# VH-VL binders against q8ixk2r445to577: the designs that were tried, part 74

Target 1, 133 residues: q8ixk2r445to577
Amino acid sequence: FFGMLQNKGLTDYCFDYNPPDENQIVGHQVILYLCHGMGQNQFFEYTSQKEIRYNTHQPEGCIAVEAGMDTLIMHLCEETAPENQKFILQEDGSLFHEQSKKCVQAARKESSDSFVPLLRDCTNSDHQKWFFK

## First folded at step 21 (VH-VL)

Design ss1
Fold by OpenDDE, fold request of step 22:
Structure ss1 (fold): chain C 133 residues (1-133), chain A 121 residues (1-121), chain B 112 residues (1-112)
Amino acid sequence: as target 1 above (133 residues)
Amino acid sequence: EVQLVQSGAEVKKPGSSVKVSCKASGGTFSRWAISWVRQAPGQGLEWMGVIIPKFGTANYAQKFQGRVTITADESTSTAYMELSSLRSEDTAVYYCAKSRYYGRSGIFDYWGQGTLVTVSS
Amino acid sequence: NFMLTQPHSVSESPGKTVTISCTRSSGSIAYHYVQWYQQRPGSAPTTVIYEDNQRPSGVPDRFSGSIDSSSNSASLTISGLKTEDEADYYCQSYDHSTKGWVFGGGTKLTVL
């Protein structure tokens, strides 16, 4: 699967990644923004290694969850995907992080009008359902 | 250092077409979005359209739909803007501009030097 | 769709502070970043402010950007005005309805 990773509950919002330095894509948080469908900063790929890959840059970036955190941070992809970069995109649309055993939820950033994907306890909320478009 | 170098000035008759080129250097062309912006004499900036070469995706301002075509050649790091059915009001300086991302972070951080297109009978 | 409205012209003497406004007709000015471009006569535009209040490398700190949600406006402020600041200034913001960008009408800054 590849393209925009769009949230079901938060209508018209997609994974979005805009690191301050376009030549240094590691270490920043993935956010949600309105889906534009043009590729580039909203183009992601779900790989056979269960990675969510930001496949517009070399070296390629993969979404990771750092220890004790609930945010999605871009790391470099590795030949063998590390445990903190493994996600399961279920048929019901839930995006499950294997290591934390939590689901990715579209959430409002505190004290902001912005939105971010965060790890939360798994529920049946549409805000935890995602699809590629 | 990123640079965008555009083709030279054009003089065209009404009803004809013009194709302006924008050659990029000093960075990774395939990661960028290339927009075209024009400016009529004494007027403001007007966004015409955009292309993301890596994806081949393009989008145009409604005003120019059906009359403008934006293309890109990754092998030469060159973007093109073709405007057909030219009118006198199309007389303007045409700029290409690079942006690192699409959407609200679409900062046009580098611009070509501009290409004057004069449409006159 | 929306429009970005700027004053046609502003003027001030060297050393003073000038502010150029950019008002968005619809949608949230605060949610969609605003960029500011400087265009000197006979030259291509250059970025002076991006993402509301960020300065590119090489742009002096005399240039600053701000957002006012109550008036749905962005502002470019130039302190310690210099002769070299005389130029046209354009604001720009993303239009999700068209998946494109909109420019303000531009403001001519004259240094007296």
Scores: ipSAE 0.916, ipTM 0.957, lowest interface PAE 0.5, mean pLDDT 96
Fold by ESMFold2, fold request of step 22:
Structure ss1 (fold): chain C 133 residues (1-133), chain A 121 residues (1-121), chain B 112 residues (1-112)
Amino acid sequence: as target 1 above (133 residues)
Amino acid sequence: EVQLVQSGAEVKKPGSSVKVSCKASGGTFSRWAISWVRQAPGQGLEWMGVIIPKFGTANYAQKFQGRVTITADESTSTAYMELSSLRSEDTAVYYCAKSRYYGRSGIFDYWGQGTLVTVSS
Amino acid sequence: NFMLTQPHSVSESPGKTVTISCTRSSGSIAYHYVQWYQQRPGSAPTTVIYEDNQRPSGVPDRFSGSIDSSSNSASLTISGLKTEDEADYYCQSYDHSTKGWVFGGGTKLTVL
C-alpha cells in the first residue's frame, strides 16, 4: 500500500510529516493534517516488513514508537525492521502496533487545534481506522 | 545551497503564449513543491499554481485554470510555466519559488530572480 | 477560498515600533500557518517570519509574528525600526478549499 494514509473517523485528515529541517528527518513527531492530495509530506508506503515508510526523503524514514511512549516518531529505516517500527494494517482498517499491542488513533493534541496519531488501547472507533488513498 | 534561476525577460503580443523556465540546483528537485507567483507593476503577489515533480501533481489557482500549464523536467531539474492567450493585464514579473512542505507548513524559502513578461501590441 | 487583507501602507519613525495586520476573511487564521515576506524594490521576496512566529537564520529578533484569533488576524511587528526595513510586506497562508496559496494585498512600510 502507498499514498495518503487517511483516517476514517477524522474525515479528510492524513498522516503528515513536517520536520523543522527538511533534510534532517529523524526524531520528530508525525502529525495529522488536512489531506492536500499532492503527495510529498503526506505520501507514505506500507511495506512487506510492516513498516510505514516516509520515502520522499533519502535515506528513508520509518515510523516508530519508543518504549513507554505513545507518540509516532520518525526513525531511519533499517535493513531488518525493528520491533518498534512494525505496524499491522488490518483488513478492518485498524493499525496495530505489535510491540505495544496498541492501536493508532487520531487524537486532538491537548490544549491545541492540532491532531496527531497516538497509540491507544484498541477499540472499534472509526478514529482507529486508516486507509491508503 | 538551493538556487532557482529563471529564463530572461520576454516581450509578447496579445493572444500569444509565453513559457518561463526555472532551473533548480542544490537539492532534490523532484521532491520539492515549485510554485509560480506573479506580480503586475505596482501590484501585489499572486499565486498561480504549483507542481511537485516526483508525484506529477499540479494545482492551479482558479483565475488561471485553463490558461496556465506548469510542468517539470526532472532530467534537467527545470520547472516551466506556460501562460496562453496573453493579454496586456498579464504584463508582470513571474517568479518561481520552492516551498518546504505542501499544506500546513508551506514557507516559500527560495525564490527565483523573476522574469519580466511584457505583453504589448 | 478566502482573502488576506493588509493595510495599504504604514509609516513610522526610526527606532519606533510598527505592526502590520493581516486579516483572514473566512475560516480561522489559527488553523493554518502564516508566513511573512519582505520585498525591496526590484528584488524577489525574502522570508522574515514563517509558521506564525518563527524567524529564519539571519532575521533579527526585532521582527516578530503573532496570531489573534479573536480578530482573525496575524500581525508582523518590527521594533527598533531602521531605514533598511523600508519595503513591501506580504502575508501568506494555505487555502484548503483550493489546495493552494493566498497572499495578502501587501503593505508598503515607509520609515520616515
Scores: ipSAE 0.693, ipTM 0.893, lowest interface PAE 1.3, mean pLDDT 92
Fold by ESMFold2, last read:
Structure ss1 (fold): chain C 133 residues (1-133), chain A 121 residues (1-121), chain B 112 residues (1-112)
Amino acid sequence: as target 1 above (133 residues)
Amino acid sequence: EVQLVQSGAEVKKPGSSVKVSCKASGGTFSRWAISWVRQAPGQGLEWMGVIIPKFGTANYAQKFQGRVTITADESTSTAYMELSSLRSEDTAVYYCAKSRYYGRSGIFDYWGQGTLVTVSS
Amino acid sequence: NFMLTQPHSVSESPGKTVTISCTRSSGSIAYHYVQWYQQRPGSAPTTVIYEDNQRPSGVPDRFSGSIDSSSNSASLTISGLKTEDEADYYCQSYDHSTKGWVFGGGTKLTVL
């Protein structure tokens, strides 16, 4: 799968990545923003290794969650996907983070009106359902 | 160091077309969002449209829809803006500008030097 | 579709502080980043503030940006005003309805 990774519950919002330096993609948080349909910073690929890749940049970025954290941040992709970069996109649309046993949910960023994807206990909420377009 | 270098000034007759080039260097042209912005004498900045070469996606301001075409050639790292059916009010300086990201952050962090297009009878 | 409204001109003496407003006509100014550009005569615009309040490298810290959600406006503040600050200033933000960008009408800053 590839394209815009959209949320079912928070309609018209996509995974969006805009690090402060477009040439230094590691270590910044993935956000949610209104879908623009132009590719680039909202274009992601879901791979056979269960990675969510940001391949607009080379070398490519892979979304990860560091131990004990709930935020999705950008790491460099590796030849073999590390466990913290593996997400299972389930048949029901849930996006399961295998290492933490939690699901990706659209949520408000702490102390702001911005939205971000965060790990939360898995539920049937539409805010935990994702699809590519 | 990112640079955007535009083609030289043009003098055009009403009813003709102009095609302005914007050659990029110092980065990864294909993934950039390249916008065109014009400025008539004594007037403000006006966004015309954008292209993202890697994705082949373009979007135009409603005012220019049907008259403007923005294209890119990845092999030469050059964007083009063509404006057709020229009239005197199209006399302006035309800038290309690179933004970091589409949508959320619209910073035009690098600008071309501008191209004066004069439309006179 | 929205407009960004700026005062036509502002003036202030060297050493003083000036604030240029940028009011968004619809939709929240706080949900979309605002950029500010400086344009000197005969030159292309250059960025002085991006993402509401961030300063590019090389821009003096006397330039600052802020957002006021209650008035739905952004502000560019220049303290310690210098004669070289005399220029036109434009705000800019994203319009999701058109998926394009909007510039304010511009403000001519005169340093007397």
Scores: ipSAE 0.738, ipTM 0.899, lowest interface PAE 1.1, mean pLDDT 92
Fold by OpenDDE, fold request of step 22:
Structure ss1 (fold): chain C 133 residues (1-133), chain A 121 residues (1-121), chain B 112 residues (1-112)
Amino acid sequence: as target 1 above (133 residues)
Amino acid sequence: EVQLVQSGAEVKKPGSSVKVSCKASGGTFSRWAISWVRQAPGQGLEWMGVIIPKFGTANYAQKFQGRVTITADESTSTAYMELSSLRSEDTAVYYCAKSRYYGRSGIFDYWGQGTLVTVSS
Amino acid sequence: NFMLTQPHSVSESPGKTVTISCTRSSGSIAYHYVQWYQQRPGSAPTTVIYEDNQRPSGVPDRFSGSIDSSSNSASLTISGLKTEDEADYYCQSYDHSTKGWVFGGGTKLTVL
């Protein structure tokens, strides 16, 4: 699967990644923003290694969850996907992070009108359902 | 350092077409979005359209739909803007601009030097 | 669709502070980043502020950007005004309805 990774509950919002330095894409948080469908910073790929790749840069970036964190941070992809980069996109649309056993939820960023994907206890909320478009 | 170098000035008759080129260097062309922005004499900046070469996706301002075509050649790191059915009001300096990202972070961080297109009988 | 409205012109003496406003007609100015471009006569635009208040490398800290949600406006502030600051300034923001970008009408800054 590839393209925009959209949230079902938070209508018209997609994974979005805009690192401050376009030549250094790792270490920053993935956010949610309005889906533009043009590719680039909203183009992601779900791989057979269960990675969510940001493949607009070489080497490619993969979304990871760092220890003790609930945010999605961009790391470099590795030949063998590390455990903290493995996600299961389930048939019901839930995006499950294997290592934390949490689900990715569209959430409002504190003290702002912006949104971010965060790890939360898995529920049946549409805010935890995602699909590629 | 990133540079965008555009083709030279053009003088065109009404009804004709013009194709302006924008050659990029000093970076990874495939990672960018290239927009075209024009500026009529004494007027402001007007966004015309954009292309993302890597994805082959393009989008145009409604005003220019059907009359403008933006293309890109990744092998030469060159973007093109063709405007047809030229009229006198198309007389302007045309700029290409590199966007850092698409969307709200669409920062036009590098610009070409501009290409003057004069449309006159 | 929306428009970005700027004053046609502003002027001030060297060493003073000027502020150029950019008002968004619809949608939240605070949610969609605003960029500011400087254009000197006969030259292409250059970025002086991006993402509301960030300065590119090489842009002096005399340039600053801010957002006022109450007026739905962005502002470019230039302190310690210098003759070299004389230029046209344009604000810009993303338009999701068109998946494009909108420029303000531009403001001519004259250094007296």
Scores: ipSAE 0.913, ipTM 0.955, lowest interface PAE 0.5, mean pLDDT 96
Fold by ESMFold2, last read:
Structure ss1 (fold): chain C 133 residues (1-133), chain A 121 residues (1-121), chain B 112 residues (1-112)
Amino acid sequence: as target 1 above (133 residues)
Amino acid sequence: EVQLVQSGAEVKKPGSSVKVSCKASGGTFSRWAISWVRQAPGQGLEWMGVIIPKFGTANYAQKFQGRVTITADESTSTAYMELSSLRSEDTAVYYCAKSRYYGRSGIFDYWGQGTLVTVSS
Amino acid sequence: NFMLTQPHSVSESPGKTVTISCTRSSGSIAYHYVQWYQQRPGSAPTTVIYEDNQRPSGVPDRFSGSIDSSSNSASLTISGLKTEDEADYYCQSYDHSTKGWVFGGGTKLTVL
């Protein structure tokens, strides 16, 4: 799967990545922002290794969740995907993080008007449903 | 370091077209967002449109829709802006600019030197 | 579609502080980052503030940016004003309805 990774419940919001320095992509949080349809910073790939890959930069970034954390952050992709970079995109649109046993949910960033993807207990919420467009 | 170098000044007749080039260096041109911004004499800055070369995606301001075409040639790392059916009010300096990201965080952090296009009979 | 409204001109003496406003006509100013550009005559614009309040490398810390959600406006503040600060200043923000960018009308800063 390739394209804009959109949320069903938070309508017209996509995965978005905009680190302060476009050439230093590691260690910053993935956010959600209004879908612009232009690709680039909202263009992601879901791979056969269950990675969510940001290849607008070389070397490529892969979304990870560090142990004990709930935020999605950018790591460099590895030849064999580490467990913390593996997400199962299910047929119903849920995005399951195997290592943590939690689902990716669209959430409001604390104390702001911004939205971010966070790990939460899995539910039937449309805010936990994702699709590529 | 990122640099944007534009083609030289043009003098054009009404009804003709102009194509301004913007040669990029110092980064990964294909994945950049390259915008065109114009400034008529004594006036402010006006966004015209953008291209992201690798994705082939372009978007144009409504005012210029149908008259502007923004393209890119990845082999030469060059973006182009073509404005057709020129009128005297199209006399302006035309800038190319690179933004970091499209949408929310759209800083234009590198600008070309500008290209003066004069439209007169 | 929205507009960004700036005062046409401002002036102040060297060493003093000036503030240039940028008011968004619709949609929240706080949700969409504001950039500020300085333009000297005959030159391309350069960034002095991005993402509301961040300075690029090489921009002095006497330049600062802020957002006021209640008035739906952004402000560029220049303290310790110097004669080399004399220029035109433009704010800029994203318009999701058109998927494009909007510039303010510009403010001419005169340092007397």
Scores: ipSAE 0.610, ipTM 0.867, lowest interface PAE 1.7, mean pLDDT 91

Design ss1
Fold by OpenDDE, fold request of step 22:
Structure ss1 (fold): chain C 133 residues (1-133), chain A 121 residues (1-121), chain B 112 residues (1-112)
Amino acid sequence: as target 1 above (133 residues)
Amino acid sequence: EVQLVQSGAEVKKPGSSVKVSCKASGGTFSRWAISWVRQAPGQGLEWMGVIIPKFGTANYAQKFQGRVTITADESTSTAYMELSSLRSEDTAVYYCAKSRYYGRSGIFDYWGQGTLVTVSS
Amino acid sequence: NFMLTQPHSVSESPGKTVTISCTRSSGSIAYHYVQWYQQRPGSAPTTVIYEDNQRPSGVPDRFSGSIDSSSNSASLTISGLKTEDEADYYCQSYDHSTKGWVFGGGTKLTVL
């Protein structure tokens, strides 16, 4: 699966990644923004290694969850996907993070009108449903 | 340093077409979105369209749809803007601009030097 | 879609402070970043402010950007005005309805 990773509950919002330095693409948080469908900063790939890969740039980035965090941070992809970069995109649309045993949920950023994907306890909420488009 | 170098000035007759080139250097062309923005004499900036070479995806302002074609050649790091059915109102300086990202972070951080296109009978 | 409205012109003496406004007709000005471009006569535009209030390297700190949600407007402020600041200034913001970008009408800044 590849393309925009769009949320079902938060209509017309997609994974979005805009590092301040376009030549340094790791270490920043993945956010949600309105889906534009033009690729680039909203183009992601779900790989056979269960990675969510940001493959617009070389070297490629992979979404990771750092210890003790509930945010999605971009790391470099590795030949063997580390445990903190493994996600299961379920048939029902839920995006499950294996290591934390939590689901990715579209949520409002505190004290902001912005939205971010956050790890939360798994529910049947449409805000935890994702699909590639 | 990133640099966008455009083709030279053009003089065209009404009804004809013009194709302006924008060659990029000093960075990774495939990472970018290239927009075209024009400016009529004494007027403001007007966004015409954009292309993301890596994805081959282009989008155009409604005003120019059907009349403008934006293309890119990754092998030469060059973007092109072709405008057909030219009219006198198309007389303007045409700029290419590099966008850092798409969407709200579409910062046009580097611009070409501009290409004057004059449409006159 | 929406429009970005700027004053046609502003003038001020050297050393003073000027502010150029950019008002969005619809949609939240605060949610969609605003960029500001400077265009000197006979030259291509250059970025002076991006993402509301960020300065590119090389742009002096005399230039600053801000957002006012109550008026749905962005502002470019230039302090310690210098002769070389005389230029046209354009605001820009993303239009999701067209998946493109909109420019303001531009403001001519004259240094008296």
Scores: ipSAE 0.917, ipTM 0.957, lowest interface PAE 0.5, mean pLDDT 96
Fold by OpenDDE, last read:
Structure ss1 (fold): chain C 133 residues (1-133), chain A 121 residues (1-121), chain B 112 residues (1-112)
Amino acid sequence: as target 1 above (133 residues)
Amino acid sequence: EVQLVQSGAEVKKPGSSVKVSCKASGGTFSRWAISWVRQAPGQGLEWMGVIIPKFGTANYAQKFQGRVTITADESTSTAYMELSSLRSEDTAVYYCAKSRYYGRSGIFDYWGQGTLVTVSS
Amino acid sequence: NFMLTQPHSVSESPGKTVTISCTRSSGSIAYHYVQWYQQRPGSAPTTVIYEDNQRPSGVPDRFSGSIDSSSNSASLTISGLKTEDEADYYCQSYDHSTKGWVFGGGTKLTVL
């Protein structure tokens, strides 16, 4: 699967990644923003290694969850996907992070009108449902 | 250093078409968004459309839909803007601009030097 | 769709501070970043502020940007005004309805 990774509950919001330095794409947080459908900063790929790749830059970035964190941070993809970069996009649309045993949820950023994907206990909320478009 | 170099000035008759080029250097052209922005004499900036070469995706301002075509050649790192059915009010300086990202972070951080297109009978 | 409204012109003496406003007609000015561009006579625009209040490398700290949600406006402030600051200034913001960008009408800054 590839394209925009869109949230079901938070309508018209997609994974979005805009690192301050276009030549340094790792180390920043993936956010949610309105889906534009043009690719680029909203183009992601779910791979056979269960990675979510930011398929715009070379070398490619892969979404990772750092220890003790609930945010999605961009790391470099590796030949063999590390455990903290493995996600299961389930049939019901839930995006499950294997290592943390949590699900990716669209959430409002505190003290902001912005939204971010965060790891939360898995529920049946549409805010935890995702699909590629 | 990123640079956008545009083709030279054009003089066109009403009803004709013009194609302006924008050659990029100093970075990864394909991943950029290249917008075209024009400015009529003594007027403000007007966004016309955009292309993302890597994805082949383009979008146009409604005002120009059906009359403007934006293309890109990744092999030459060149973007093109073709405007057809030219009229006198199309007389303007046309700029290409590199956008960092698409959406709210669409920062036009580098601009071409501009191309004057004069439409006159 | 929305419009960005700027004053047509502003003027001030060297060394003083000037502020240029950019008011969004609809939608949240705070949610969609505002960029500011400087265009000197006979030249292409250059970025002086991006993402509301960030300065590109090479832009002096005399330039600053701010957002006022209450008035749904962005502001470009230039302190310690210099003759070289005389230019047209444009605000810009993303329009999701068109998946494009909108520019303000521009403000001509004259340094007296």
Scores: ipSAE 0.916, ipTM 0.957, lowest interface PAE 0.5, mean pLDDT 96

